# Ledger of designs, part 11: VH-VL binders against UPF0179 protein Maeo_1037

Target 1, 145 residues: UPF0179 protein Maeo_1037, of Methanococcus aeolicus (a6uvu3)
Amino acid sequence: MDKRITLIGSKIAKTGNEFIYCGVLEECSECRFKKICHDGLIVGKRYRIVSVRSAKHPCIAYGDGVKVIEVEPSNNFTILIESKKALEGLTLSHSDIQCNNILCKYYNLCHSEGMPEKYKIMELHEKIKCPKGNSLIKATVSTIN
Below, E stands for the ipSAE of ESMFold2; O stands for the ipSAE of OpenDDE; V2 stands for 0.75 times the mean of E and O plus 0.25 times the DockQ between their complexes.

## First folded at step 2 (VH-VL; framework fv_retifanlimab)

Design r7b (from r7 with heavy chain S99G L100E D101Y Y102W G103D E104Y Y105P; at its last look DockQ between E and O 0.08; V2 from the best seeds 0.00; counts 0 for: pae E 11.1 > 2, placed apart)
Fold by OpenDDE, look of step 2:
Parts: structure tokens; sequence; C-alpha cells
Structure r7b (fold): chain C 145 residues (1-145), chain A 119 residues (1-119), chain B 111 residues (1-111)
């Protein structure tokens, strides 16, 4: 029940890749594979591709077609947290780093999608040099639930 | 009733291009994909590609990727298949065939267009 | 690409007889309990006509004497009792993956 089968764009269908499921697209509404693609996934959750099948299918949503993949919910995440909150073993409520610079190379780490409400800091990594001067540290965090 | 009417037979020289048309009627043109399939004389069927008339997205067999262009005119409910750099082995009857998403059951076919490539 | 092999190449039968046509795929065409194999009938000078889709589903207007079965790599088209109009060439076709491919065909001819 942990792993799910779905379809994803061929270009991003690689083992180890992660994605956030965003829900059903309008163009998918009449697709006969709608159930396979969508019913097993939860909107807003991050999934990791654990296997990829070689078969390609045309898809109205993906111009390069889709491949069958097996996915599991991501339980570990790499994010940036405030240094003052950085303590291994600590449980935190998730909050994005307050920053609107979408062009920053750390933006996705500061604003990670699909994060659980609470997580446990499993491992601390290096401090990063924030262009805005924020004291941030890279951390591996794990879902509490 | 669903009908696919294709353009007439073509005779071309090697190196030339041919553009076959397929006019659809009797259904919502943009609600179904349009496939192209060819059949050489006395031979089997070969899938060329498919187009989504709604968005214009195309999927082609790698064999034809550099020589085939599939297009549609939504205003006239017509699909087109253009094959360039014609060779003698391109001599075949070319079919358009309506398909559903994913399965491409080819539930309706055009009458076929004979394209003859000869010196 | 998935190669489809049909057998026999030619099947000579009389009206009223049972016809069994085979299609073997080079790899499985199954996914999530469905088999993406289709069958077509083609008569001289005509385009192919869809008979069976998804291995066992008759297309609209197709007589009940036509039936499809099989899964994985082995598929069968059966005509329970041949009618005069059934003598034609039959093709299998897979829609499991691109590029879509056809079998070489089985010619059902009158004995």
Amino acid sequence: as target 1 above (145 residues)
Amino acid sequence: QVQLVQSGAEVKKPGASVKVSCKASGYTFTSYWMNWVRQAPGQGLEWIGVINPSGGETWLDQKFKDRVTITVDKSTSTAYMELSSLRSEDTAVYYCARGEYWDYPFDYWGQGTLVTVSS
Amino acid sequence: EIVLTQSPATLSLSPGERATLSCRASQSVDYEGSSYMNWFQQKPGQPPKLLIHDASNRATGVPSRFSGSGSGTDFTLTISSLEPEDFAVYFCQQSYEVPYTFGGGTKVEIK
C-alpha cells in the first residue's frame, strides 16, 4: 500500500526522481487511464520514483509521452532551516523561509513543496551562504507520521 | 455518421514531397486523435504517427521523425500528413484513422490514398 | 519495438467452420489487468476494420461470432462459424507502447 503505480512524463521518468502530485488536469478528464494516473496519489504530496517501465504511451498532457512508474511517498527531505532551529533529533513544524527571491538557487530548498506539517531533523549538513544574509543550514528531515 | 475522406492518388518522383489530406465529419474533430498508417502493396500495416487535433501535439515513429509532418486544420476538420524526401519504398496506400486516447483502436478509417514513388 | 507474429499465415476453411488465429507478441502487452491488443479485418481494396480492442472487447457492430482472448504475449481471434463475408486478412495490433505495431496478418481463405 506504500508503493503506487502511476504515469509520468517520459523525460522525468527516472528512478530516484521526485515530484509533487498536483492533481488532475482538465485534459485528463476523459482519459481512460485517469484512474491509474490519479487515484493513487494525494494532491500536494511528494513522491519518489522507485522504478520505471520501458513502455511509452502517448499523453495529451505530456507531449513527449508518459512512462509507467512505481512511486512511494517521500519520507526524507533535504531543506534549509534557520540555524537557530537546527538541532538533530528535534521535531519542528514546517515553515518556509521568508524570501521572495524566486531566482535564488536555494529557493526550492527554502520553499520545499509537499512538506509535512511536522518533521524531525535527522541530520545537519553545511551552512549555506544566503544572499540575503539569513542564517540557514541544510538539513535532512524525516516525516513524523 | 463518422466519415474520413482522403485526398486522391499521388504520383511523385524520388526526392519530392507529398501531402495527403483527411477530412473528418460526423463527429467532433478535436475530441479524437488522428492516426496515419501506411501499407505497401501486398505488405502489412505500418504506423506512422498520431496527432491531437485539439492541441496539435504529434507523436511519430522514429523511422519517420525527420521526414513526416502531421498537421491539422481545425476550421475544416482536416488532418494532413506530409512526407518529404520520397523514396521508392514509400510507395504505399496511406490511411488516416481516428483513434481514442491511449488505445488508438482506429475505429474509423479513411478510404486510403495511394502514393506512388517512381522515376 | 514490439514485434507481433501471426500464425498461420494462411488459413483455408469452409463456411461454417471455426477459425482460430494466433498473435504472439515479443513482449507482454499487459498493464494493470488490461491487454492492449487489437484485431482488424481487411478486405481487398478496403481499409482495415476494427474487430476487437483490448484483447476481448468487440467493436461496435461486430458480430458475436468474433471473439478475442488471451493476455501477456499470446492472443487469439476466434470466428466461431465462418460466414462468406469473413474471408479476409486479419491483423493484430498492439497499443501497449509506441511505436504501435501490427502483425503480418493471417489470410482466411475459402477452401
Scores: ipSAE 0.039, ipTM 0.682, lowest interface PAE 4.0, mean pLDDT 90
Fold by ESMFold2, look of step 2:
Structure r7b (fold): chain C 145 residues (1-145), chain A 119 residues (1-119), chain B 111 residues (1-111)
Amino acid sequence: as target 1 above (145 residues)
Amino acid sequence: QVQLVQSGAEVKKPGASVKVSCKASGYTFTSYWMNWVRQAPGQGLEWIGVINPSGGETWLDQKFKDRVTITVDKSTSTAYMELSSLRSEDTAVYYCARGEYWDYPFDYWGQGTLVTVSS
Amino acid sequence: EIVLTQSPATLSLSPGERATLSCRASQSVDYEGSSYMNWFQQKPGQPPKLLIHDASNRATGVPSRFSGSGSGTDFTLTISSLEPEDFAVYFCQQSYEVPYTFGGGTKVEIK
């Protein structure tokens, strides 16, 4: 539906990757590519890369340059939630899992950046073995507009 | 089938203005950038500028910035290029050419519009 | 802006011969292994037609006898065996930075 053209750091420009659009960086205020990079993107919205062009361009914000990508809003993404709260179709208010182990291999799934305040559980996957003993399950969730 | 159809040839006096149209069909007009390029007799190709039809943003070669206006009408899928204060050296064939993204060169071209500036 | 210099201005050849066309940029058009140089063919009374993008990639439907090569400031278009329809003017064009610029062209004509 709402596909957009933008630029992203060449190292993370891979089909299937997702990112949170955080707005115009201060370094980009005078950039000749400012409109291409930022026009049509919504601050705080999650996007999925659906295509990547091979050409690289110089960018002050990305030392290895940027690539042109096409993105779409990402309505579905994977997180870890407490198993006892996990029922397909349920709408939950987001609450952080109380764990601050930044080095944990699951950290990004427990603390997904840019989570909306509410989400709907679309699909449940496997439970994981949390090093701290939390009972967690992987879930595909959908954003609530 | 992608097609870009331009308005017909024009003869103008020095100091006048000309507005060339480019009607697009066969694709989603707002998904591609529209460039304008000209070719004077005996000379090569010269890029004039580009418009993003989604937002109407334009980037122009500085040589034309004071005299060129590039616009679109999304409801008719038509791009326009207006060149003011015409001079004899503006005599050229003017092309519209679409680009996929700003870094993709020009995959489809209009047939060209001859603008002749003569006294 | 980036100036593109093409040579030779005219290349007189017969069908079946190999054509080698050169384009030199006033500054590098490379970034991190990519070269932002394109090639177009133009026949009289027609708009240009894209042949090669990003130095070496053939556009859709372009015959394999057309190939592009080069990096930095020096680029080459090669036509391995000229066909009658290949006698035309060829332009290089950089898409590295705005304003996009074109070379002056190389006319490939029948000897």
Scores: ipSAE 0.005, ipTM 0.530, lowest interface PAE 11.1, mean pLDDT 82
ESMFold2 (binder alone), look of step 2: mean pLDDT 92; pTM 0.936

## First folded at step 4 (VH-VL)

Design a1 (from r7a with heavy chain S54D G55S; framework fv_retifanlimab)
Fold by ESMFold2-Fast, scan of step 4:
Structure a1 (fold): chain C 145 residues (1-145), chain A 119 residues (1-119), chain B 111 residues (1-111)
Amino acid sequence: as target 1 above (145 residues)
Amino acid sequence: QVQLVQSGAEVKKPGASVKVSCKASGYTFTSYWMNWVRQAPGQGLEWIGVINPDSGETWLDQKFKDRVTITVDKSTSTAYMELSSLRSEDTAVYYCARSLDWGEYFDYWGQGTLVTVSS
Amino acid sequence: EIVLTQSPATLSLSPGERATLSCRASQSVDYEGSSYMNWFQQKPGQPPKLLIHDASNRATGVPSRFSGSGSGTDFTLTISSLEPEDFAVYFCQQSYEVPYTFGGGTKVEIK
């Protein structure tokens, strides 16, 4: 089936939302949900929330609590690409923007983890002006397989 | 009013399989998890596992995971528990019980299904 | 797995008397200010009926003579004045973590 049960912060626990699984925090080693949080999830892999349970549970890692969710691997994700390469329907090979500014608010979108070798542009969003002078646009892309 | 109605008693031989049903009514079936619990004659209660009716995803106690399958039919609001490779030690009353979510309490129970395994 | 030990195994009492039932867990069932211990009543030929959830919360329709208390590893179910219908077996159950486990039961029987 490939669906997995896990928990995520209540404020982001919405069907259709996506996230990258980051693994177990040290604070969660004594969590009462530790036996179900990590059923077959792969660190660095993107997941989409397909179901959200209504009950809210206390969690040391999330101040507003957590909800039980069902996830499946996601083939779609958001990245920043050069505006000159940004056409819906284009297939691109992954190439990094050379930048070491880890304090940039866009750093994680420029240096997305788990990038496939090739991806297809599904949808274009807002334009971003990089402090380093790159003209970037936010895009939803899909894996090619 | 919430009701969980289970299928009737079963008599099986060792090595056979049994499938018990639990039909829910009086609430939104996919809004609650469905648990299965058994009780051997004169013994305590033993949790078997749980299913999310919305997704069909299950979690089973290690003791049962090789022999138990839990499924749902959303169209009939019915949960099923199938136990294979039956042994005499599997003779018990099997209950379904709902919970609001993972880690929540069991607020309503089915009437129970007696499964007898005898040679 | 968390082991729950109930004591005594049997309580022989008369109607009108107070019943105190104990449940001890092999490890704490507390998390972030809540205690994940539940109590059920079972009569012969019937399924368990929820009485108390999360240590001290009385389930809908359960008479006020039933109360739960405790935290950590030690929990108590109290019946302040036994009625004839209260003579039954009582089980504690932890919902702290899977696999969920039950105590061995305390039988409250008429003297």
Scores: ipSAE 0.043, ipTM 0.641, lowest interface PAE 6.3, mean pLDDT 84

Design a10 (from r7a with heavy chain S99D L100Y E104S; framework fv_retifanlimab)
Fold by ESMFold2-Fast, scan of step 4:
Structure a10 (fold): chain C 145 residues (1-145), chain A 119 residues (1-119), chain B 111 residues (1-111)
Amino acid sequence: as target 1 above (145 residues)
Amino acid sequence: QVQLVQSGAEVKKPGASVKVSCKASGYTFTSYWMNWVRQAPGQGLEWIGVINPSGGETWLDQKFKDRVTITVDKSTSTAYMELSSLRSEDTAVYYCARDYDWGSYFDYWGQGTLVTVSS
Amino acid sequence: EIVLTQSPATLSLSPGERATLSCRASQSVDYEGSSYMNWFQQKPGQPPKLLIHDASNRATGVPSRFSGSGSGTDFTLTISSLEPEDFAVYFCQQSYEVPYTFGGGTKVEIK
């Protein structure tokens, strides 16, 4: 398994917690760890915390500081899918959504990196208002292969 | 086979600089912090500083910040500690030591490099 | 900086005896249920060797006769029954904050 070491906010740094990796935060420009390479972590991919060190490090992006954690990829991944394909338990092949609006708050969920060839819809969430008019719903999916 | 192999003994005059190397093997060099610690003959251990090999960030003990530079060469998996303006009191064995986790514990140590400063 | 005081400076004991080494920190090295105190063994001409990390966790390959205990400011390294190879100098070290600091050492010598 892919186990990686990174930093996360102290309040959420608990074994068993899951999070979606969002990249290096801009507010961490003053953090002593801002130049630490997060090699192998994929933006938009879900990770599970498997180990937490208790030492707290200051970070401007997290008012209560950050802790060192070891993570592994979670089998679950959050994406946006077309509503017409949204059926819990259905296995789908990943399809690209044609959209150039990089400033959309949903852009990363529509253009997720690290998507598997096939995934199973585990849970459907809220429908989103797509600025481009696409009928989309947020879903938690599980990797098949 | 994790190994940290340091450069050989050095004899320097007061006012000179010394650069000690620590070549790592058997693990991913950029995934672990590297510390430098010294020990004067018959004395205790004194922490000098640490480097994150991935980004090159360093944290130094205040006593050394004006005289020590810690660097890495990722292509050769080697860390360096350079100490300038040497004084006789800098005579010591200098060790590199791997930090198992960021700010955790030193799990592997180099064999040590004796630096002798004499006129 | 955090000052670590080790006592006694020297322990003169015979093989088979129990050794108890103390390390006291000038302030607590505990955070969120963990104690950031480590123990090292050093023999002449050799680098320090990790024995115990985070107060009570034995490092890989370290014999079961070595144990660490304590929390807050008071820590103990215990060797239940000394073997000939255990006569060495022992250092405690805190990893709670930088600068990292070491105790002055306890020399365990043969009687």
Scores: ipSAE 0.011, ipTM 0.521, lowest interface PAE 9.3, mean pLDDT 81

Design a11 (from r7a with heavy chain D101E E104T, light chain E32Y; framework fv_retifanlimab)
Fold by ESMFold2-Fast, scan of step 4:
Order: structure tokens, then C-alpha cells, then sequence
Structure a11 (fold): chain C 145 residues (1-145), chain A 119 residues (1-119), chain B 111 residues (1-111)
């Protein structure tokens, strides 16, 4: 059982939809929802909506409001990979980026827990500024078998 | 027909634990959250906590966090509230009350369970 | 925690009279145009019964003589013309944030 609870915009709150968890918005930290537990959700990890509650709640960050949703981890991961290896549809063997800076805000994306031995690049996102100078790009990857 | 049926009255000694049940019927159990509220004789109402039956997540009033455990049994559509280290001040009628989810109102209540703590 | 103060503690009236009950919150229970205040009726030996939710919405089956109003920190429950079955204790309750809290109650009794 890996189901967890969170909030998302009403227009995209549909069973089966997937999203990358980015944490709670600062705008919502001062509102009545600040005490909703989202324990176990990992920033940068993809989740699938398995249940949508019917009530719509006002939220200053979403004009159409938000809904409470129950999510589970998808088989997709958001990671950082070397830009030279970043090609959508390409299958790669997992290899850790050589870096021991555990205080880096990107550390978890460079050293993702539970990564499969091989993965397929599904989507390429933005390049990031690596404090150590590596040429890295954020990517959504999917497990293979 | 929505119904919340609670277990019968309990008499306990100080230091004991009590576990009150609330059996739901007439709706999809996991589609609504279950709150627990108590009322000391002749006094007002005090919220204890709430559980999301689907995931088992709980939120408790800080006063109760070290003594209360709220659980559910989905196979029987039953919610439970266990209160440990009982004191005379815990003598109250304990109610379960349904809400749609976070920040919503309590629409149906159980009949209440009187818990008496006496030496 | 949000503290709710109800006044008066006791209201002695006759059938047919108007009852006005007040509930004041220690901080605003408004969020984006909605007010998260609810009202319950309780009779001896019975659980509370929902009357009004979200400040002004009458619950299913509740007679039209009951109405709720207010916003921010000040809320009112009005019973336009008391019926014999309306003599009871009334509690306000905020659903704005946890821990959810209740007022001390107003007892509406026969004069």
C-alpha cells in the first residue's frame, strides 16, 4: 500500500492522470489546507491519481479551485541525466552521477532511490544549473520490464 | 439509509484503555471521512480527530495525539477510536460523525457511546 | 486553536417568538468568499443534528424557520418563530481548520 493524499487543481483532478509532485505551494501554506498530511510524497516523483474527492475547495493558486486526491507512485521517475545521453525514446542503463554533495538541492534527482537497472527516456525537461558543473537535464523515465 | 451504529457503554478504571466502534451502513464507507467527538456530562463538544478510511491517514487534536489511535476495518465498514491511559476527566459520551473530507461539515452522527472512568 | 464564544448562554422564550443566537470566533473562518461555520441542534440523550453548514446553507430536511448568517468572526443562527420542538441546545462549530472546535452552546428554553 503506497497510497497517499494531496491536493491538485480541479481541472486536472481525474482518476488515471499522472503528475510530478512539486511539494505544497507557498500560497497554500497560509491557508486552511496547511495541515493536510502528504507524508511519503517525494518531490520530483511522478504519481498517478487513483481517487478524486468530489468537493471543490477555493485556492488562491488555482482559479477553478482544488480537490483532494489519493495517489500512488507511478512506474515513472524524474531524474537528472547527462545532456549528451538525453534522447527521448532511448533506453539507458542506470549509472549514478559522481557527486557526494548531499546538501545540493538536486541531490535526490541525481541519486534517486529505487531506480531500475534500465529505463527508457519518456520526456525531456529543462537543463539545470549543476553546482559541480556537470551538464545535466531533467528527464521523466519509465521502467523496463 | 445512512446509519452509524456505535458499540455499547463502557465502565473503565483509571489507567485502562477503551476501544469504541462505529459501524457504517447505507453508503460507500471509503467515500467519507470519520470524525470522533466527545461530550462530558453537561458540557460542550470536543473534537478528537478524523480518519480517511480509504488510506488510513489520521489527524488528531494535539491534546489526544499520545493517547488516541483511530483505525478502520474496511471489510466491516467499521471505524474504531482507542483511548489509552484513561482518567476521570475522560468520562464522556463519544460520538463518531461523518464528513465528506477535509474542512467539510458533519452530516451524520452515531448514537454515542458513554465511557465512564471511575475507580 | 480557534475559540468559539456563544451568547447568550441561555435564551428563555415562548413559542412563536424569534430566537437570535450569536457565535464569535477568535479569528476569521473565511476563506476565498466562503465562511466555514456550522450550527447543530442537540436534545437531551441525542447526538447533535446538523442544521446549517457553511454559514448559511440549510441542511436537508431542516425547516425554513432556521437560517444562518454572518462572515469573518461574527455569525448568527436565527429561528424566525419558535416551535415546541425547537427548545434545545444549539452549538456552533468551525470547519475552517483542525482542530475543529465548538462553541459552548446556547440553551433555548421555555419561558
Amino acid sequence: as target 1 above (145 residues)
Amino acid sequence: QVQLVQSGAEVKKPGASVKVSCKASGYTFTSYWMNWVRQAPGQGLEWIGVINPSGGETWLDQKFKDRVTITVDKSTSTAYMELSSLRSEDTAVYYCARSLEWGTYFDYWGQGTLVTVSS
Amino acid sequence: EIVLTQSPATLSLSPGERATLSCRASQSVDYYGSSYMNWFQQKPGQPPKLLIHDASNRATGVPSRFSGSGSGTDFTLTISSLEPEDFAVYFCQQSYEVPYTFGGGTKVEIK
Scores: ipSAE 0.231, ipTM 0.658, lowest interface PAE 3.8, mean pLDDT 85

Design a14 (from r7a with heavy chain Y105P, light chain E32Y S34T; framework fv_retifanlimab)
Fold by ESMFold2-Fast, scan of step 4:
Structure a14 (fold): chain C 145 residues (1-145), chain A 119 residues (1-119), chain B 111 residues (1-111)
Amino acid sequence: as target 1 above (145 residues)
Amino acid sequence: QVQLVQSGAEVKKPGASVKVSCKASGYTFTSYWMNWVRQAPGQGLEWIGVINPSGGETWLDQKFKDRVTITVDKSTSTAYMELSSLRSEDTAVYYCARSLDWGEPFDYWGQGTLVTVSS
Amino acid sequence: EIVLTQSPATLSLSPGERATLSCRASQSVDYYGTSYMNWFQQKPGQPPKLLIHDASNRATGVPSRFSGSGSGTDFTLTISSLEPEDFAVYFCQQSYEVPYTFGGGTKVEIK
């Protein structure tokens, strides 16, 4: 499969991270990156980051800026969910954990960019206790069409 | 020591194609993007396009999109620019130029390749 | 596309004099605190050499007599005291958006 290039928030721009492409951001629609942001990604499709460029670029939609990334298609992704909702095989509607700590080491897993409206829990991993007091568990989920 | 070494001068007839090479050394080829810029004799500089050597993705000035193809050979750290359907106004020195990323400055340039298209 | 207009087309000056070169963009090249305007020096038979990037930052090895300033649509390259090796053509270039574009150049020549 061909690798594709796009831009994503710098704090989540890590090799191995996954996201669902949601189309062009309204805040960035007329930014200087318009031509690079819009090439060849399919709305609703999951992508995995395979490389990250070193330069950080300012962007109104991301307070910590954006980085150029190379991606490839993926059908599964890893997120943090509330332990009370964690049951393998369960289909959940996406609900972001209320947290504004952008410097938290778990922030990118709690606020995965481009989450689908619904997803199915495929596998549960380790439990995580966040600094804000939430009881979280790491899970591999699959998109539902 | 960073170097970009381009292929030698070419003389072509109208309607022909030309393929210019740019061999990179002294850095990790896939860590930088490669731009192509031309300059007609006694005139200014005109950006043609850029390639990400890692993935092969290209962005071209729309005026060249139907006639220019930019490619790379990662095994030899070489970028290529092919221009087809040559016209006399394509007579120019063609340069390759490296940039760290999208929107970053062109910090190293090749020596240039003169392409002459004679009627 | 963004059009860059350089003025004057030619500056005839003597060594030791100050050179001031102008570049005007058809639209702003600013994005969240950075002005995406670069300056290049070109001598006959040579490729362009990066002199200033992002309006005011000198490239590695560029003498301190070269300085860039400006924001938005209006930019200036200043050479505080011309040396013999500074007589060359200078081009501005915007890296704000593709297609990247260049000004028509200003030739700095000996009087």
Scores: ipSAE 0.212, ipTM 0.663, lowest interface PAE 4.4, mean pLDDT 85

Design a16 (from r7a with light chain D30S E32W; framework fv_retifanlimab; at its last look DockQ between E and O 0.03; V2 from the best seeds 0.00; counts 0 for: pae E 7.9 > 2, placed apart)
Fold by ESMFold2, look of step 5:
Structure a16 (fold): chain C 145 residues (1-145), chain A 119 residues (1-119), chain B 111 residues (1-111)
Amino acid sequence: as target 1 above (145 residues)
Amino acid sequence: QVQLVQSGAEVKKPGASVKVSCKASGYTFTSYWMNWVRQAPGQGLEWIGVINPSGGETWLDQKFKDRVTITVDKSTSTAYMELSSLRSEDTAVYYCARSLDWGEYFDYWGQGTLVTVSS
Amino acid sequence: EIVLTQSPATLSLSPGERATLSCRASQSVSYWGSSYMNWFQQKPGQPPKLLIHDASNRATGVPSRFSGSGSGTDFTLTISSLEPEDFAVYFCQQSYEVPYTFGGGTKVEIK
């Protein structure tokens, strides 16, 4: 299995939480945990926390410290897609929704970093009313390649 | 009551391999990391490496990387350390030692396993 | 890797005397107010026993006559009044970065 060990801020270190690995920060270049924190993670990939160790360690990047976590790649994402394209089981090629409203409450679901080129729709959820007028539906999708 | 019980003494010839076992009891095996440390007769202590039993990830001292394999069997709560291409300077007592996670102190030690390499 | 130098190599003392053992690291083992230096006692025929973790914290069941201090590169183990069972070899060990390393030991022997 592709289980990895890393560290994450103690406040967000909960089993079931997900995050996108964004790479090594400049502040981490001198950190004693640099190797365990970053080695083996792929920039832009989404990970799910599967276990959390209780020990808390100081970290310059996280004011309340960090905890050792075990992670797995997460194949499932929640995103917004156009309602007219949305059928469970359908495979789509990802296309960015054309919107530059960074203050929108749904912004991160429309502009998910690390999205694969193709995905399979696993489950459809509620429709949302886009402030810009787009007809969007919330969906759980999985990476296929 | 935490207990780490190691396999018995071994006598090996140069070039052979040895596999030392460490059976853990009295705690949840996958909640703690297992370290291996050795001590040559009359000498100091040398850390070999550590394994996270939950996922099987290992970190090894680079001087041993090509010769040592650390593994676990979760079903028997047992850790193993195998050292290959044995040389006379590998004669030592080999200990397993528990830590809470990476970077923690060693709170419980096995009784030690003497490995003697002689021709 | 971090080299730990212990001094003296041997302390010859009587019961009731104060023992002071030194450990110097080749680079700092302190990070954000925590020092990753541990102390172990080893008696003949036994595995090492943890005495002090993180520079100054006594491990469970360790008598109060044992104390640790120091930060950065310089660390000290003090035994305030030696008991007969305290005559042993003492090792410092850093858990700051892999490979973890041990000092060469200080033998505390009866005079």
Scores: ipSAE 0.046, ipTM 0.630, lowest interface PAE 7.9, mean pLDDT 83
Fold by OpenDDE, look of step 5:
Structure a16 (fold): chain C 145 residues (1-145), chain A 119 residues (1-119), chain B 111 residues (1-111)
Amino acid sequence: as target 1 above (145 residues)
Amino acid sequence: QVQLVQSGAEVKKPGASVKVSCKASGYTFTSYWMNWVRQAPGQGLEWIGVINPSGGETWLDQKFKDRVTITVDKSTSTAYMELSSLRSEDTAVYYCARSLDWGEYFDYWGQGTLVTVSS
Amino acid sequence: EIVLTQSPATLSLSPGERATLSCRASQSVSYWGSSYMNWFQQKPGQPPKLLIHDASNRATGVPSRFSGSGSGTDFTLTISSLEPEDFAVYFCQQSYEVPYTFGGGTKVEIK
């Protein structure tokens, strides 16, 4: 998949930013840009902004308006995995780290949204000190196509 | 009735630039997007890019990102495609084609503009 | 980019015969029940003419003998009974993602 066209809030419309597509809102039903915003995107999937256009359009969902962007599916993710599973080149089935501490600074890395069912460990990074004592390591993982 | 009328044939030297126009009539110019597609002699169709006349947003095939500029003049309901650094392989009939939104489908086409690039 | 492969390259038929044209995409061009595949007819010296959009919808003014079907990666344009004016080149085109791409075309010629 090369690039998709969509719109996103002006404040977050920056090249390199990522977002999870969450689907169509009721407010979008009569919007001229409905197809641009929603067609071709998969609910729950993470996308990376590869380019941003300068023009701004009004949007009910985004008070500051939206900008046209080009996006592509994110294929690489930075996550925390159990140390015992940490091996570069290894293919794993995704599972979130079992933890309900939403205030933890690592929460999003332990519970990354838009993850594929399976991924390949591409690079291992540093071990992190889990406040609950879990043995975790930061890893870059890639979607298996 | 919807009409897209393009400028006449062009003959250019390699390295030169060409600017093709497409005048729209019979509909609200800013309510539809304008695409550019080319077709080399005896070859298939190749999408170049699209512009939203209302906001001026453009999308180009990566192949043309450094050589093509698509613009519009809302006051005259005219779309333009400029291709620079012309090469022999750019010899083709260039079409403007109307679409709804970001290019859902091309329902109306210009008559085409032949651009010949030869030394 | 999404590559569209049309087959056959040439189809030789007589008036009154049924024509079946295939277009295969390198990846799915369907989403949420919609298929973003379009079909065009082109005659020499003329621009393409829209026949079918979104896989199965006939464009305005297109005769009922033209029909489109398919989803995912495989699509078909059918001409139930060829008329003399139907001998032309037919292109499929995907509007699923940029860059928009066309198939190589199928030439329907008189046998």
Scores: ipSAE 0.025, ipTM 0.604, lowest interface PAE 4.4, mean pLDDT 91
Fold by ESMFold2-Fast, scan of step 4:
Structure a16 (fold): chain C 145 residues (1-145), chain A 119 residues (1-119), chain B 111 residues (1-111)
Amino acid sequence: as target 1 above (145 residues)
Amino acid sequence: QVQLVQSGAEVKKPGASVKVSCKASGYTFTSYWMNWVRQAPGQGLEWIGVINPSGGETWLDQKFKDRVTITVDKSTSTAYMELSSLRSEDTAVYYCARSLDWGEYFDYWGQGTLVTVSS
Amino acid sequence: EIVLTQSPATLSLSPGERATLSCRASQSVSYWGSSYMNWFQQKPGQPPKLLIHDASNRATGVPSRFSGSGSGTDFTLTISSLEPEDFAVYFCQQSYEVPYTFGGGTKVEIK
């Protein structure tokens, strides 16, 4: 992996923190950071911050600015799974939830791109209710493929 | 206290390669990025590129992309700039200069290395 | 690339006089209240020395007679009262975007 550098808000730019990469900072991408924003990270994949640069850079999206960070892939993803299938340590085959509502705020967590065929549930988080009646729960999963 | 000490002058023939070193001291080497800038005799300054010493990631001016390689040796706190396929117009003083990270200013500079390309 | 134009090319002044040096960028080098223009001093046989960074911030150890101002595309370096050691070439440099670029320089020489 050539470039494992990106920008995030100063408040969360702490060594050891993990985050899900959501793409380039929309509000800052057309400014002076456009070249560093093309960093080769995978949208939807979880990364761990291994180093934080000390400089703060102004950014319209963040009151406290942004910092340059170095990351490594964690091999974990955050997804939504059916609550009845949610058990820590369980290995599941990836199957997208039957839903075509692309405007739903949970769509990307229900239909995670880049997921391998199999994954292991590492940690369960908060429950989510959806308009289609599915009982969903956020989970951190490990890619085992 | 911060010092950047560069290697000595080089004389090269057209088509050769040159590798200039920049040894850093007085600070944590991986906490700052290292830039390379050149200046032809009697002329202005031209930025070549920058490296993050921690990860080895580089960003170069497009005109140097195919001829320049910037590397570091963390064990000796030394940055290197190698320029290949030398031409007479590459005759210049080459400087290393540190910055905090992306888009930051150059606070300390090496003394410069004169590279002369002639035949 | 952002082109920086410095004017005048040469200033001929005496010690004690005020020097005003201009640098104009081909596009704005300001973003959300910050301006990414730096100034360097270069004496014969020496590397450039940082004087002012981010338009108006004096580098450590730089005398108070040096000041920077400006935003957007137009920037100024002022030396309030020239000392003999201030006769040198001055370069502006933008750190707004890569490739970073420098102005052609202004030579401040003794009259």
Scores: ipSAE 0.312, ipTM 0.695, lowest interface PAE 3.3, mean pLDDT 85
ESMFold2 (binder alone), look of step 5: mean pLDDT 93; pTM 0.946

